# VHH binders against Isthmin-1 (ism1): the designs that were tried, part 30

Target 1, 164 residues: Isthmin-1 (ism1), of Danio rerio (Zebrafish) (Brachydanio rerio) (q5ege1r286to449)
Amino acid sequence: LFGVDTDSCERWMNCKSEFLKKYMSKVATDLPSCPCFYPTEVAYSTADVHDANTKRNFRWKDASGPKEKLEIYKPTARYCIRSMLTLESTTLAAQHCCYDDSMKLITRGKGAGTPNLISTEFSADLHYKVDILPWIICKGDWSRYNHARPPNNGQKCAENPQDE
Below, E stands for the ipSAE of ESMFold2; O stands for the ipSAE of OpenDDE; V2 stands for 0.75 times the mean of E and O plus 0.25 times the DockQ between their complexes.

## First folded at step 15 (VHH; framework vhh_brivekimig_d4)

Design q08 (from n02 with E53D; at its last look DockQ between E and O 0.80; V2 from the best seeds 0.81)
Fold by ESMFold2, look of step 15:
Structure q08 (fold): chain B 164 residues (1-164), chain A 122 residues (1-122)
Amino acid sequence: as target 1 above (164 residues)
Amino acid sequence: EVQLVESGGGVVQPGGSLRLSCAASGFTFSSYTMSWVRQAPGKGPEWVSAISDSGSYTYYADSVKGRFTISRDNSKNTLYLQMNSLRPEDTALYYCTKDISQFFYDEKFDYSSQGTLVTVSS
């Protein structure tokens, strides 16, 4: 009888892991929303940024350095930030937000940040295997990737880019 | 050759405590995130806990949070799991691993050791 082998990209995109579904649900509630503008303080240090939805401050760090390889993974982004792990975190995740040259949040498209299921503070290697490798396996198909990992816009920032 | 050897399992009563150890060799232990995984009879594996390479960050499954504590001693290449307030549902074979990444998408582990059995009864 006929069996169906799913290629690695299809397996990732249509993942049926009950662990992953539960984990991603926690990620959605655990992480702060992306600020609508790049908080320039992070260029020099970490920064507290107010999260309007929860009325709490969260600590962020810059994620724009050359090791981030933004020209490959987020080609329209100029700046990115990641939220820092806290004692109150229920996951190992980090919010990931990317910004254009005007320091405005990219809310969709190939330059938009997407939640990291594994913070680089916990493990750069595990982050690569869980967050980056699926993108590579899917040959950089940002549309499919973002469908599985929607860019955060909980602050309802202006849509960017407007088209393409 | 990478080797991970779990020990410290046994039989305890509900509410009891056990401390598991995982002796590591054949790789640079201090460079790897380490995890504990358990598998109860007839069930799939469960990611119980993880600890970063330096020990600065930890993760716990909801089922064990507040009762279990993961730690490591990089000078001794040893991973630990302190299990307190044990319950019958904690009964399982416990394994350590240096690579949890496959579990996220496949809910699978490459079992390369026998693990250590924890039985919580009576």
Scores: ipSAE 0.741, ipTM 0.886, lowest interface PAE 1.1, mean pLDDT 88
Fold by OpenDDE, look of step 15:
Structure q08 (fold): chain B 164 residues (1-164), chain A 122 residues (1-122)
Amino acid sequence: as target 1 above (164 residues)
Amino acid sequence: EVQLVESGGGVVQPGGSLRLSCAASGFTFSSYTMSWVRQAPGKGPEWVSAISDSGSYTYYADSVKGRFTISRDNSKNTLYLQMNSLRPEDTALYYCTKDISQFFYDEKFDYSSQGTLVTVSS
């Protein structure tokens, strides 16, 4: 399927799994859009936010803790959040959004959140294998990773950073 | 050594029901998500259903939603799949597994057990 000279990252980016293709299509319709600003209530508990695109309410959880290792995976992000699974969820995915020091959504670049195909609520191990391992395989090449897993900006928030 | 043993398969008529079981050993069952995967004749493997370690979250393929129910008993190290309203297209070998990551990659599914055969025919 892939050439002998193709590296592991390239193979991942060009994966032709039929399941993955269909699953990602469902993820695109299943997940909420990223809020343009960090919902500060998640710092204390969870935040319920209405998603205009899906016309459903979603609960968000802070994902800025030490175990998230933002300094490694999202070096320009100050805050990150993940959507929680709901009864209406048709996938096991979670939206992942990251924000700068001004609590503005990072829409591109190395600090931008990207959809998690597997929510940590379902399985930390599977999340690692499906969402984190590819980043490692690509040796932290955020450009290639983001190409395969585009950051969400469904609310059409201002581009951030501007010069990216 | 990890061991998974499926049972409960058989021959049923369309509209019938079966309950599959998977006996797990060789690992801490309660710490792992578990899944059912099936392979129909002449087709590739299909991820049918999954359940989180505690049973709090479940996943179903569109093809089985509303008809199949996955459950687990961690005290018995057993995974279940209740299959109702069975259809001929449900005919397949059914496998239980604690790793379905291969579906997210262009990799072959690792069949580590014999599976249990479900045949739906009139």
Scores: ipSAE 0.883, ipTM 0.940, lowest interface PAE 0.5, mean pLDDT 95
ESMFold2 (binder alone), look of step 15: mean pLDDT 81; pTM 0.815

## First folded at step 16 (VHH; framework vhh_brivekimig_d4)

Design r01 (from k11 with S101A; at its last look DockQ between E and O 0.77; V2 from the best seeds 0.81)
Fold by ESMFold2, look of step 16:
Structure r01 (fold): chain B 164 residues (1-164), chain A 122 residues (1-122)
Amino acid sequence: as target 1 above (164 residues)
Amino acid sequence: EVQLVESGGGVVQPGGSLRLSCAASGFTFSSYAMSWVRQAPGKGPEWVSAISESGSYTYYADSVKGRFTISRDNSKNTLYLQMNSLRPEDTALYYCTKDIAQFFYDEKFDYSSQGTLVTVSS
């Protein structure tokens, strides 16, 4: 399917799919903004957090466990969360937010969360193929991946890290 | 060997209904999200609907939302698509799949079955 590693990564980065373009536009309107601070309730259960932009409450769950492999995929993050699917959504996406050891949203760099086009609640396998595999094909080049899937800072949280 | 066999297609008038079935074998059906894909004459494939492994979550393309209902029976290894209020633009070959990931990036679908033909005409 894909050729050499650099060719495969360039192909994912420059994807011309009209479906993906339309889908990502819907994702931008469906998903909540990341909270500026890790909602500590998710360490034990789920948390309801009001999203000012959509004027709706969203449920969030922890995404920090060993299966997340944060040491590989989000190396400067200590905590992450995902938004839970709702019946109001027009996509299968989930917002993904990552936080430093002070529980402050990471807004850029290799530890920043990026939206999942496919929620793990829908399918872990499809999530892997759509959201994780491109990162792997690009040899973990987070800057290229984040260019295609920008970290969310819709709440205009303080820049973090301030200087990398 | 993974096998998916679609059935239930036919000819129907606008406003009519059809129920498609997809019989699965050669893999653990209950462990995979499943999708319906259709291809109309002269057009590329369209991702019509999807359902999570347990059936708790579904996806529908805008073109079919409110008219089509995806479901699954994991005890029978069978995926279903109930199609109501059919329109001429629903005329297509319909395929089921456990692997929709490639479609996201290149809008291509690797056809491994014949599909089932749905024709909506007056």
Scores: ipSAE 0.734, ipTM 0.889, lowest interface PAE 1.0, mean pLDDT 87
Fold by OpenDDE, look of step 16:
Formats: structure tokens, sequence, C-alpha cells
Structure r01 (fold): chain B 164 residues (1-164), chain A 122 residues (1-122)
């Protein structure tokens, strides 16, 4: 899918695809903001949370399971959640939020969740190729990855960690 | 070898309908989300529609929402695109693909099939 060259990460980060630009714009308006605290109900079901920014309700599911490989991709996160697709969705994207041991949103750094352009509900394979593989290509450089895919803090939660 | 063969294209008047088909072989069809991409004259490729592996989720470009319907029959390894209320701007070569990821990292689309031509003209 991606070439094995030294500038693959840069090419991904600096992709000037018009589609991507438009898609990312839609994602920004399509996705809910991250809750400031981990909604504990996702531990045994799904959580229905009202998003003040979009004035819509969104369902969230836990994304902390072993398949998520948080120890690799979000090494400082204890919990993660992902928004579910809705009938009103205009993209296939899902919000991804991660939280520390105190169930507080990680707003920056290597443990911060970042929007998924492809929800795992739609396709795990495509999600991997679009959202995970670029992280791998960038050799786990979360700084560059987060620059391309900024963590969400739409609810203006406290910065966490403070010294990151 | 992966093979995708599109069919169903043709010439129709504005407001008309066409149904495209894509016959897939050489891979486990049901294991991949499938997409339709089109290339209009003088324009770049456009991601028209997509459908999840099971068909439970679909995606449509704004330009075709409400007019196009994507579906699939995994037992027949076939992808479909029902196109209603066709417009001149829908004129394009239509391709099916399982490799839509390139839209997210590349400006170019790798056409691995011949596509099927849809011409909407009065």
Amino acid sequence: as target 1 above (164 residues)
Amino acid sequence: EVQLVESGGGVVQPGGSLRLSCAASGFTFSSYAMSWVRQAPGKGPEWVSAISESGSYTYYADSVKGRFTISRDNSKNTLYLQMNSLRPEDTALYYCTKDIAQFFYDEKFDYSSQGTLVTVSS
C-alpha cells in the first residue's frame, strides 16, 4: 500500500489530496467532541452522550480491548472509546478518545486519541490501512501523527498531561 | 489474481437510470469493503460510494446522495450501483475497487480494471 521509502511518513503527512482535505473538513463537523471523563457505562454496554457542540446524541463504545493494542499505539492511555456511526453521519469517521488511570481525557501527547477517518464498524481492514498503517509508517512518531490528526478537545477539558 | 469486471454502463438521457455491476474474483470478496470510483473527463477521480463487508454500512458522496444506491451480493461476488435521476455531470468511467485507502494518502487512483462508461446526455 505504502512504499518502503524514507519519506513515506512525510508524504502521508503532506498529502495534498483534495478529497482528503474535503473529507477532513467533513469529519471535523461530523464527529462529537470527546467527553472530559470516561463514560463508565461503556464498560458493560454503550454510552449515549449528548454533544453540546453538534447538539446531537452520540453513542460510544469501549475501545480498550486487546485488539486495540493500546500498549503500542496509546502507551499512556488506560481507557479509550470510539463514537459509533449514526444515520446522520456524512463520513465513515469515528471519534477516538483516550483517558488516563483517573479516567480523565488525554488531550495531547502519545496517549491522546485521534479521529479515525474510517470507523471499525465500517471496515476493520480499511481502518487499519487508513488510520493505523500511517502511524506505523511514521515509525510511531506520535508527534507527527498527531499533527496530521489532531486530538479532539472540543469540550475544553483540562490539559492532560499538564507538562506534555 | 484479483479481477474486477464492471458492466452496465451505457448512454442515458438526463433523469434516466442505470444499474452497474462489478464481478469480483481472485480474492475473498466478503472480507473487503467495496467502493465505486468514477473518473469524469477533465476531473480527478471521485469516491462515489462504499459498502461494508456485510453490507450493513454504506457511504455516499454528496454528489450522489439520494440518487445512487450501493449494494452487494456476497454469494455471487458481485457489487452493484443503482443510479437513478442521472445527470450530465454523472458522465464518467465507473470503477469498482477494494482498495479505496489510496484516496486518503495519494492524489492518484490506481485503476486496476477497465471500468464501465456511463454517458448522460440529451
Scores: ipSAE 0.904, ipTM 0.953, lowest interface PAE 0.4, mean pLDDT 94
ESMFold2 (binder alone), look of step 16: mean pLDDT 82; pTM 0.827

Design r02 (from k11 with Y111R; at its last look DockQ between E and O 0.78; V2 from the best seeds 0.81)
Fold by ESMFold2, look of step 16:
Structure r02 (fold): chain B 164 residues (1-164), chain A 122 residues (1-122)
Amino acid sequence: as target 1 above (164 residues)
Amino acid sequence: EVQLVESGGGVVQPGGSLRLSCAASGFTFSSYAMSWVRQAPGKGPEWVSAISESGSYTYYADSVKGRFTISRDNSKNTLYLQMNSLRPEDTALYYCTKDISQFFYDEKFDRSSQGTLVTVSS
């Protein structure tokens, strides 16, 4: 019999720290819900979008450029956006939303956006270590990643892709 | 080699104030987000505050928000923590770090500096 070895992805998936549980709870309540359609204004500026659930306006920035490497991390997404940090933010997180060729929110699957626990506006290095490395450690298994970081559909947008 | 040296700790009564400093050397200070961490006797470490590279963004734990202010001076390679309205539960060893990512993985947080002791009691 061989000794038990813990899969690195499984250790990440099973993290039970009290800090992370509390932080994730604040992320879920503090961040805006993803717009159901890509706000085309972000293609050349930022967009201010009202969030009905929190009753606040949030600014969004395009997150579709080459540095995002969507072909690797969100392979069915054509466009993505991130919410911008404000002085009122209670976490360092950013909402992350991805859209298909028809500009409809991807609500599940390998192209769906997932919240960033550390916004790139705060620190690109910490964002990589906290949000990107787990995806790499899990060898790109989006199903396991999305289990730990569920895609947002707080606005109850039409399921996309449909039926599975 | 990377060095972080904390100072400004001491004994203070409840309601008092202290200002901590963290002098950095051996790395490009202005290229890193910096954090303050504290560890109370018999407890695990707690992330209390963070500041972005330029100082434009900050983070505070709920336990210290409104009472503590983080700042940095990149020309002096120095990080600060102004602590006001101190309470007995703020008693801890305080230290700074350039890498807070360990808190997001529930790893044991390995301190690389000596820290500065803050005691809040009568």
Scores: ipSAE 0.737, ipTM 0.881, lowest interface PAE 0.9, mean pLDDT 88
Fold by OpenDDE, look of step 16:
Structure r02 (fold): chain B 164 residues (1-164), chain A 122 residues (1-122)
Amino acid sequence: as target 1 above (164 residues)
Amino acid sequence: EVQLVESGGGVVQPGGSLRLSCAASGFTFSSYAMSWVRQAPGKGPEWVSAISESGSYTYYADSVKGRFTISRDNSKNTLYLQMNSLRPEDTALYYCTKDISQFFYDEKFDRSSQGTLVTVSS
């Protein structure tokens, strides 16, 4: 994907694509804020949650299953959820939030969820290429990845972990 | 071998309509989201529209919203793009693709097909 003569991760992080810039701007307006606590309803169905920032309701689904490989990509997360696509969305993005054993939002660090630019509902293949592959390219450097894809804390939840 | 063959392009006047088709082979069409990408003379490629595997979700660039409609027939391995209210700025080579990840990496668009030319002119 990227040349071997440069830091592929750095190239990804510093991507100057005008499309990406505009897309990310839309993503910021499209996506709901992460709930401060894991909505337990998602354990057996989907959860409908009102987002105060956008003044819209969003559906969330659990994203903690084995296919998500949390042990690799979010090693400190116990639970993760992903917002579902809506008809009002202008992008194909999905919010991704992760929580600790106490079901509290992880707001920073290697366990924090980050927005997916391509929802798995749209395409698992494209999600992998656009959202997961960069993590791999960055060799699991969550710090650099999170810099490019900042975790969401739109509801101003308590920082977690405190010492990260 | 993956093959994508676009058709349906032509010359139309502003306000006119065209319907593009993309015949896919060499892969399981129904297992992939599909997209239309266009490239106008002297401009970079633009991601025009996309449709999920089942067709349940669609995406449109702001430049074509309300005018273009993407659809697919998985039984025929065919992708469509209905283009209405065409404008001169819609003039471009149109390509179908199953991979648009390159737009997120600022990489060159891989033209694996010949595309179909749409010309909107008075």
Scores: ipSAE 0.909, ipTM 0.954, lowest interface PAE 0.5, mean pLDDT 94
ESMFold2 (binder alone), look of step 16: mean pLDDT 82; pTM 0.830

Design r03 (from k11 with K108R; at its last look DockQ between E and O 0.77; V2 from the best seeds 0.81)
Fold by OpenDDE, look of step 16:
Structure r03 (fold): chain B 164 residues (1-164), chain A 122 residues (1-122)
Amino acid sequence: as target 1 above (164 residues)
Amino acid sequence: EVQLVESGGGVVQPGGSLRLSCAASGFTFSSYAMSWVRQAPGKGPEWVSAISESGSYTYYADSVKGRFTISRDNSKNTLYLQMNSLRPEDTALYYCTKDISQFFYDERFDYSSQGTLVTVSS
């Protein structure tokens, strides 16, 4: 996807695509905020959660399974969830939130969830190319990745961890 | 070899309709989300619409919402784009693709097919 002549990660981070700018703007308004605590009902099915910021209900599903490879991509996360697409969605994005062993939202650092620009519900292949591959290209540099894809803390949850 | 062949383009008046088709081969069509991309004269490529593998989810650019409808027939390995209420600004070469990832990191789009030309003019 990226040439070898320049820092591919930097190119991705500094992408000035007009489409991307507009899309990201829509994503910011389209996605629900992360719950401060892991909704335990997702362990059995899905969780319906009201989002105060958008004043809409969103359905969440667990994203902690082995396919998510949390040990690689979110090494300090115990649980992760992903919002489901709705009929009102204007993008194909999904919110991604991760939580520690105490089921508290990780708001920063390498374990923090970040918005997926392409939901796995739409396309696992495109999700990989758009959301996962850049992480790989950045050689797992979560700091740079999170700069481009800031973790969500729309509910103003307590900072976690405190020293990262 | 992946092959995508677009058809259905033509010349229509403003307000007219066209239905584009994309015949896919060389890959498992039903395993991929499909998209329509268009290139208008003097403009960059635009991601027009997309549809998930099963057709359960669709995406539309703001410029075509309410006017265009994307659909697919996996049994025929065919992607469709119904275009209604066409406008002069819809004039473009239309391409189908199974990969729109470039839109998220580049302004360029790698066209692997010939596309089909849609011209909307009075």
Scores: ipSAE 0.903, ipTM 0.952, lowest interface PAE 0.5, mean pLDDT 94
Fold by ESMFold2, look of step 16:
Structure r03 (fold): chain B 164 residues (1-164), chain A 122 residues (1-122)
Amino acid sequence: as target 1 above (164 residues)
Amino acid sequence: EVQLVESGGGVVQPGGSLRLSCAASGFTFSSYAMSWVRQAPGKGPEWVSAISESGSYTYYADSVKGRFTISRDNSKNTLYLQMNSLRPEDTALYYCTKDISQFFYDERFDYSSQGTLVTVSS
């Protein structure tokens, strides 16, 4: 019958918003690349890390606490970090990077971090609606989610996990 | 219920200034990031600016950065947009919203208010 429902995850993945296309392009240009190894300073404070691609320094903070619910959203990750908003930011986005038990960047798969289009520093509510709700709509299908929000590996870190 | 009432629009010449206000009621204003959205005749909506709940962080579209300033007064439940160096392309109906997430999906922007009209003409 002609009244067939469209898969909500598929609709989200294939969003044709002119705004979103331009916004994500700016996100890709303005966000730092994920460090290949977890910067252990973030466990106690923030870490200031030079980003070679953008030639800027970025400050990072830990994103591994219980409110992050890594066992649900990033099940193979042990540590995560987020980049902090700066005066130079042209979006409200934050880079999000996750690391395995050996502190190596997870570059793909269910534990890989993905850019937050809305930083939690700006608004936890909007972050939820823009970054978390689509993961829920896609029923935790990380493959579909990561297709729309590719994990960053701009530093060409060693592929992890090597098995897919 | 949630209500947002915009005001301060008008007719102004290029290079002029206007200050828009948005009066909020029916929700805890200080708990929400707020945004300004504009829609020019015959065009789709544009996210112009946003401000975090405390006012510590702001966002501006490239088209208005350096000319517009968003602010809020949580004690008065009011959002503001100071618009300076106005150009003809700023002509639009301006709306405030507590939910900018609509722009990140393939849905038409749901206008919950009448907005305030800004016309910039010689």
Scores: ipSAE 0.750, ipTM 0.887, lowest interface PAE 0.9, mean pLDDT 89
ESMFold2 (binder alone), look of step 16: mean pLDDT 82; pTM 0.821

Design r04 (from k11 with A33G; at its last look DockQ between E and O 0.55; V2 from the best seeds 0.70)
Fold by ESMFold2, look of step 16:
Structure r04 (fold): chain B 164 residues (1-164), chain A 122 residues (1-122)
Amino acid sequence: as target 1 above (164 residues)
Amino acid sequence: EVQLVESGGGVVQPGGSLRLSCAASGFTFSSYGMSWVRQAPGKGPEWVSAISESGSYTYYADSVKGRFTISRDNSKNTLYLQMNSLRPEDTALYYCTKDISQFFYDEKFDYSSQGTLVTVSS
């Protein structure tokens, strides 16, 4: 048997698991919206940022270091942040937000952040398998990846980049 | 050779308690987040609980939150699930695993062990 006929990227894109549908719904409710501007305090420490939509405070940490490989995965981003897990979290997810050189949220395109379904704080191995590997098997097709896992703009930040 | 062996299942009355164990060998247990998965007769697999490498972070399905407690002892390469206030709906084969990623891409879950049976009835 020669199983090269199946499109592994398409299988990932079209997963209709009842589990995943419910998990993604919880992620949308559980995670904070991305701040419209990079919170510069994260360059030195963690930052507590109030999330207006959920009326909760969330702690954020910088996600811009060399291990993030932004030049590969988010090539137009200069800075990124992740929300931190809490004991009250109902998922293992982390919000992921990326910013341009002017520190403005990237809301679309190849530099936009997308939610991590598994936080690196929980397991780097599972994060890789669930959040990174799909991007790789789809050969870095950020538009398909972002379609399946839309960048967050719950605060309705100014569109960035702007329309042509 | 990676090996996971579940134990501690049995028959209990509603409201009772059981503690499941999962003995791990053939890999560096402390380097992996671990999960419990259950499958009831005639139903698909359900991700019940997970615990991070160090034990600092846990996850529980809504159906068990507040009743089940996951824990691990890295010095003994053992994962645990304390199950309290058991209900007939908790009747299932329970499995441990180091890789839950299939739930994110495929509803069919490949089991690598025999599991331990929990029956909650009269």
Scores: ipSAE 0.592, ipTM 0.816, lowest interface PAE 1.7, mean pLDDT 86
Fold by OpenDDE, look of step 16:
Structure r04 (fold): chain B 164 residues (1-164), chain A 122 residues (1-122)
Amino acid sequence: as target 1 above (164 residues)
Amino acid sequence: EVQLVESGGGVVQPGGSLRLSCAASGFTFSSYGMSWVRQAPGKGPEWVSAISESGSYTYYADSVKGRFTISRDNSKNTLYLQMNSLRPEDTALYYCTKDISQFFYDEKFDYSSQGTLVTVSS
């Protein structure tokens, strides 16, 4: 989609696609806020959590498995979770949240989860193209990536890490 | 070669209904989730609806939820969009696609298909 050149990341960050703009605006209202703590039940199955902001229940699944390659994409995260699509979803997006060893939400920095515009439940390939490929294009520059895809802290969890 | 051919568009009055079809060829249709995207005159494209490869899960933009129904017949390699309670703001060229990723990057999308025009006007 983008050539591998020095300004490809900037082009992605500054993309003025109306499709993206409209879609992102819906994602902001469609997705649940990240829980402040890792819901441990996802280790066994899924966690059903009420989101106060949207006033809806969301299911979460663990996203810490080897396929997620946290060591590459979220190097300071121990656990990650992803919201599941529901019948009430108005986008194909999934919230992505990551947590440290103490199971506390990482709210900023290279280990922070960021919204996935395409849930892997719908298409792993599209998820890669839309969510992962830009990270690669930006050569793992999490600062620029997070600027375009801000981590969620809708529940106003404590900043973590404090000095990031 | 991937081919998608939309049909079923037309002119309807507000409150009317239309059923769009999308004939797919050149790929294993049943292996892909499909989406409808539309582009209104003078506006950029927007995502409308999607359906999983098996048809078990359907998703809708809030602007069409409760009014539109997406479905598919994998035996016929066909995607459908039943549109009820149509509104003037639904006026657009409608496209089906197995890859919406390109819309996230391009302002001017080079559509592989001509789309089908839906006009809602009194």
Scores: ipSAE 0.904, ipTM 0.949, lowest interface PAE 0.4, mean pLDDT 94
ESMFold2 (binder alone), look of step 16: mean pLDDT 79; pTM 0.797

Design r05 (from k08 with Y111R; at its last look DockQ between E and O 0.76; V2 from the best seeds 0.80)
Fold by ESMFold2, look of step 16:
Structure r05 (fold): chain B 164 residues (1-164), chain A 122 residues (1-122)
Amino acid sequence: as target 1 above (164 residues)
Amino acid sequence: EVQLVESGGGVVQPGGSLRLSCAASGFTFSSYAMSWVRQAPGKGPEWVSAISESGSYTYYADSVKGRFTISRDNSKNTLYLQMNSLRPEDTALYYCTKDISAFFYDEKFDRSSQGTLVTVSS
């Protein structure tokens, strides 16, 4: 293969920003782990879900609506959720979790959710520039995108899909 | 034409306070999250603080958290930064922006306004 990784996706994956490295470390500490099953209350309102790792309750909202364009960005996902920002948040990030048609967390692959570094609650414009544009410049290559933004499975939910 | 005009900088003793303002025109101010960025002499730009469109959510760099307060008045198209307990390391050119996405990439952040100088000296 080529002797230099110079494509736009590879450049994004190899970003050297010291700000980004520190920010992502805080995101890993600040965000709740994804629930192993879609919390069905979010279909009607928001849901309060206990996070065992941080021993705190977090509120979640549905992220499955048409503006999410799941058929493009998370093609095997049926449902998604985002954690809501609080005044106690140390970053502007939101946890993002996606679920199959049986409401089980997708832990890997093209349908798996990935953390948003900028919550849509803070700024849709910045969310697009920071979280969506990289997917587009990687031409929807979920393997490369997820390498830089790994799906959360901090609760050690059953691997899904199996044998992918 | 997008315009951002900063004011309120000056020379202040350590422990002092200043209030910065950023007057916005040429765009729908209430539709954008706004940020303060500072650049000390010989240093790169630093994202200091940000505020959501409605003002409901804020962000602060660790270096200023607890000392600085960002706010906005969407009826006046104005962004503010209240700076308390100022330290010599806060000495910098301060400016506002509606786009900090460059901090998340290996890209040079280019200032689009003149900024306001804050000097904290004994």
Scores: ipSAE 0.730, ipTM 0.881, lowest interface PAE 1.0, mean pLDDT 89
Fold by OpenDDE, look of step 16:
Structure r05 (fold): chain B 164 residues (1-164), chain A 122 residues (1-122)
Amino acid sequence: as target 1 above (164 residues)
Amino acid sequence: EVQLVESGGGVVQPGGSLRLSCAASGFTFSSYAMSWVRQAPGKGPEWVSAISESGSYTYYADSVKGRFTISRDNSKNTLYLQMNSLRPEDTALYYCTKDISAFFYDEKFDRSSQGTLVTVSS
């Protein structure tokens, strides 16, 4: 996929795709902000949460199951959730939020959720290629990955952790 | 071997309609989201539309929203693109694909299939 003569991660981070730029802009407007606390109702089914920034309701589902491999990709997260696709969405993206043992949003660091450009609801295969593979290419360097895919804190939740 | 064969292209006047088809073989069609990509003369490829495995979710580029409709028949391993209200700027070679990741990596789009040509002109 990427050349072997250069840092593949850097190439991904420095992608100058016009499509990606426009897509990311749309993602920013499409996606809800992360709740400051884990909506516990997702443990049973889904949670319907009002997003003050967009003034719309979004449905969330739990993303903490074994297939998410949080121990690898979000090693400090206890819980994660994803927003579900809506009819109003102009992209295939899903918000991804992760929380600590106290069910508080992780706003930075290796445990912080980051927007998925391709929702797993649409395609697990494309989600892997577009969202997971870059993490692998970056050899799990969350700092570089998060720079390209900043964690969401649209609700201005408390910084967590504070020293990371 | 993965094979994708596009058909349905042709010459139409502005405002006209065409229906493209893509016959898929060599892989489990129903297990993959499918997309239409087009490339106009002198331009780069454009991701036109996509549909999830079951057909429950669709995606459209702004340039075709309200005019194009993507659908699929998994029993026939076929992807469709209904194109209405065609415009000259829709003129392009149209490809179907199960992988659009190249758009997110700024890599070359794999044009392994022949595509089908759509020409919109008065």
Scores: ipSAE 0.911, ipTM 0.956, lowest interface PAE 0.5, mean pLDDT 95
ESMFold2 (binder alone), look of step 16: mean pLDDT 83; pTM 0.832

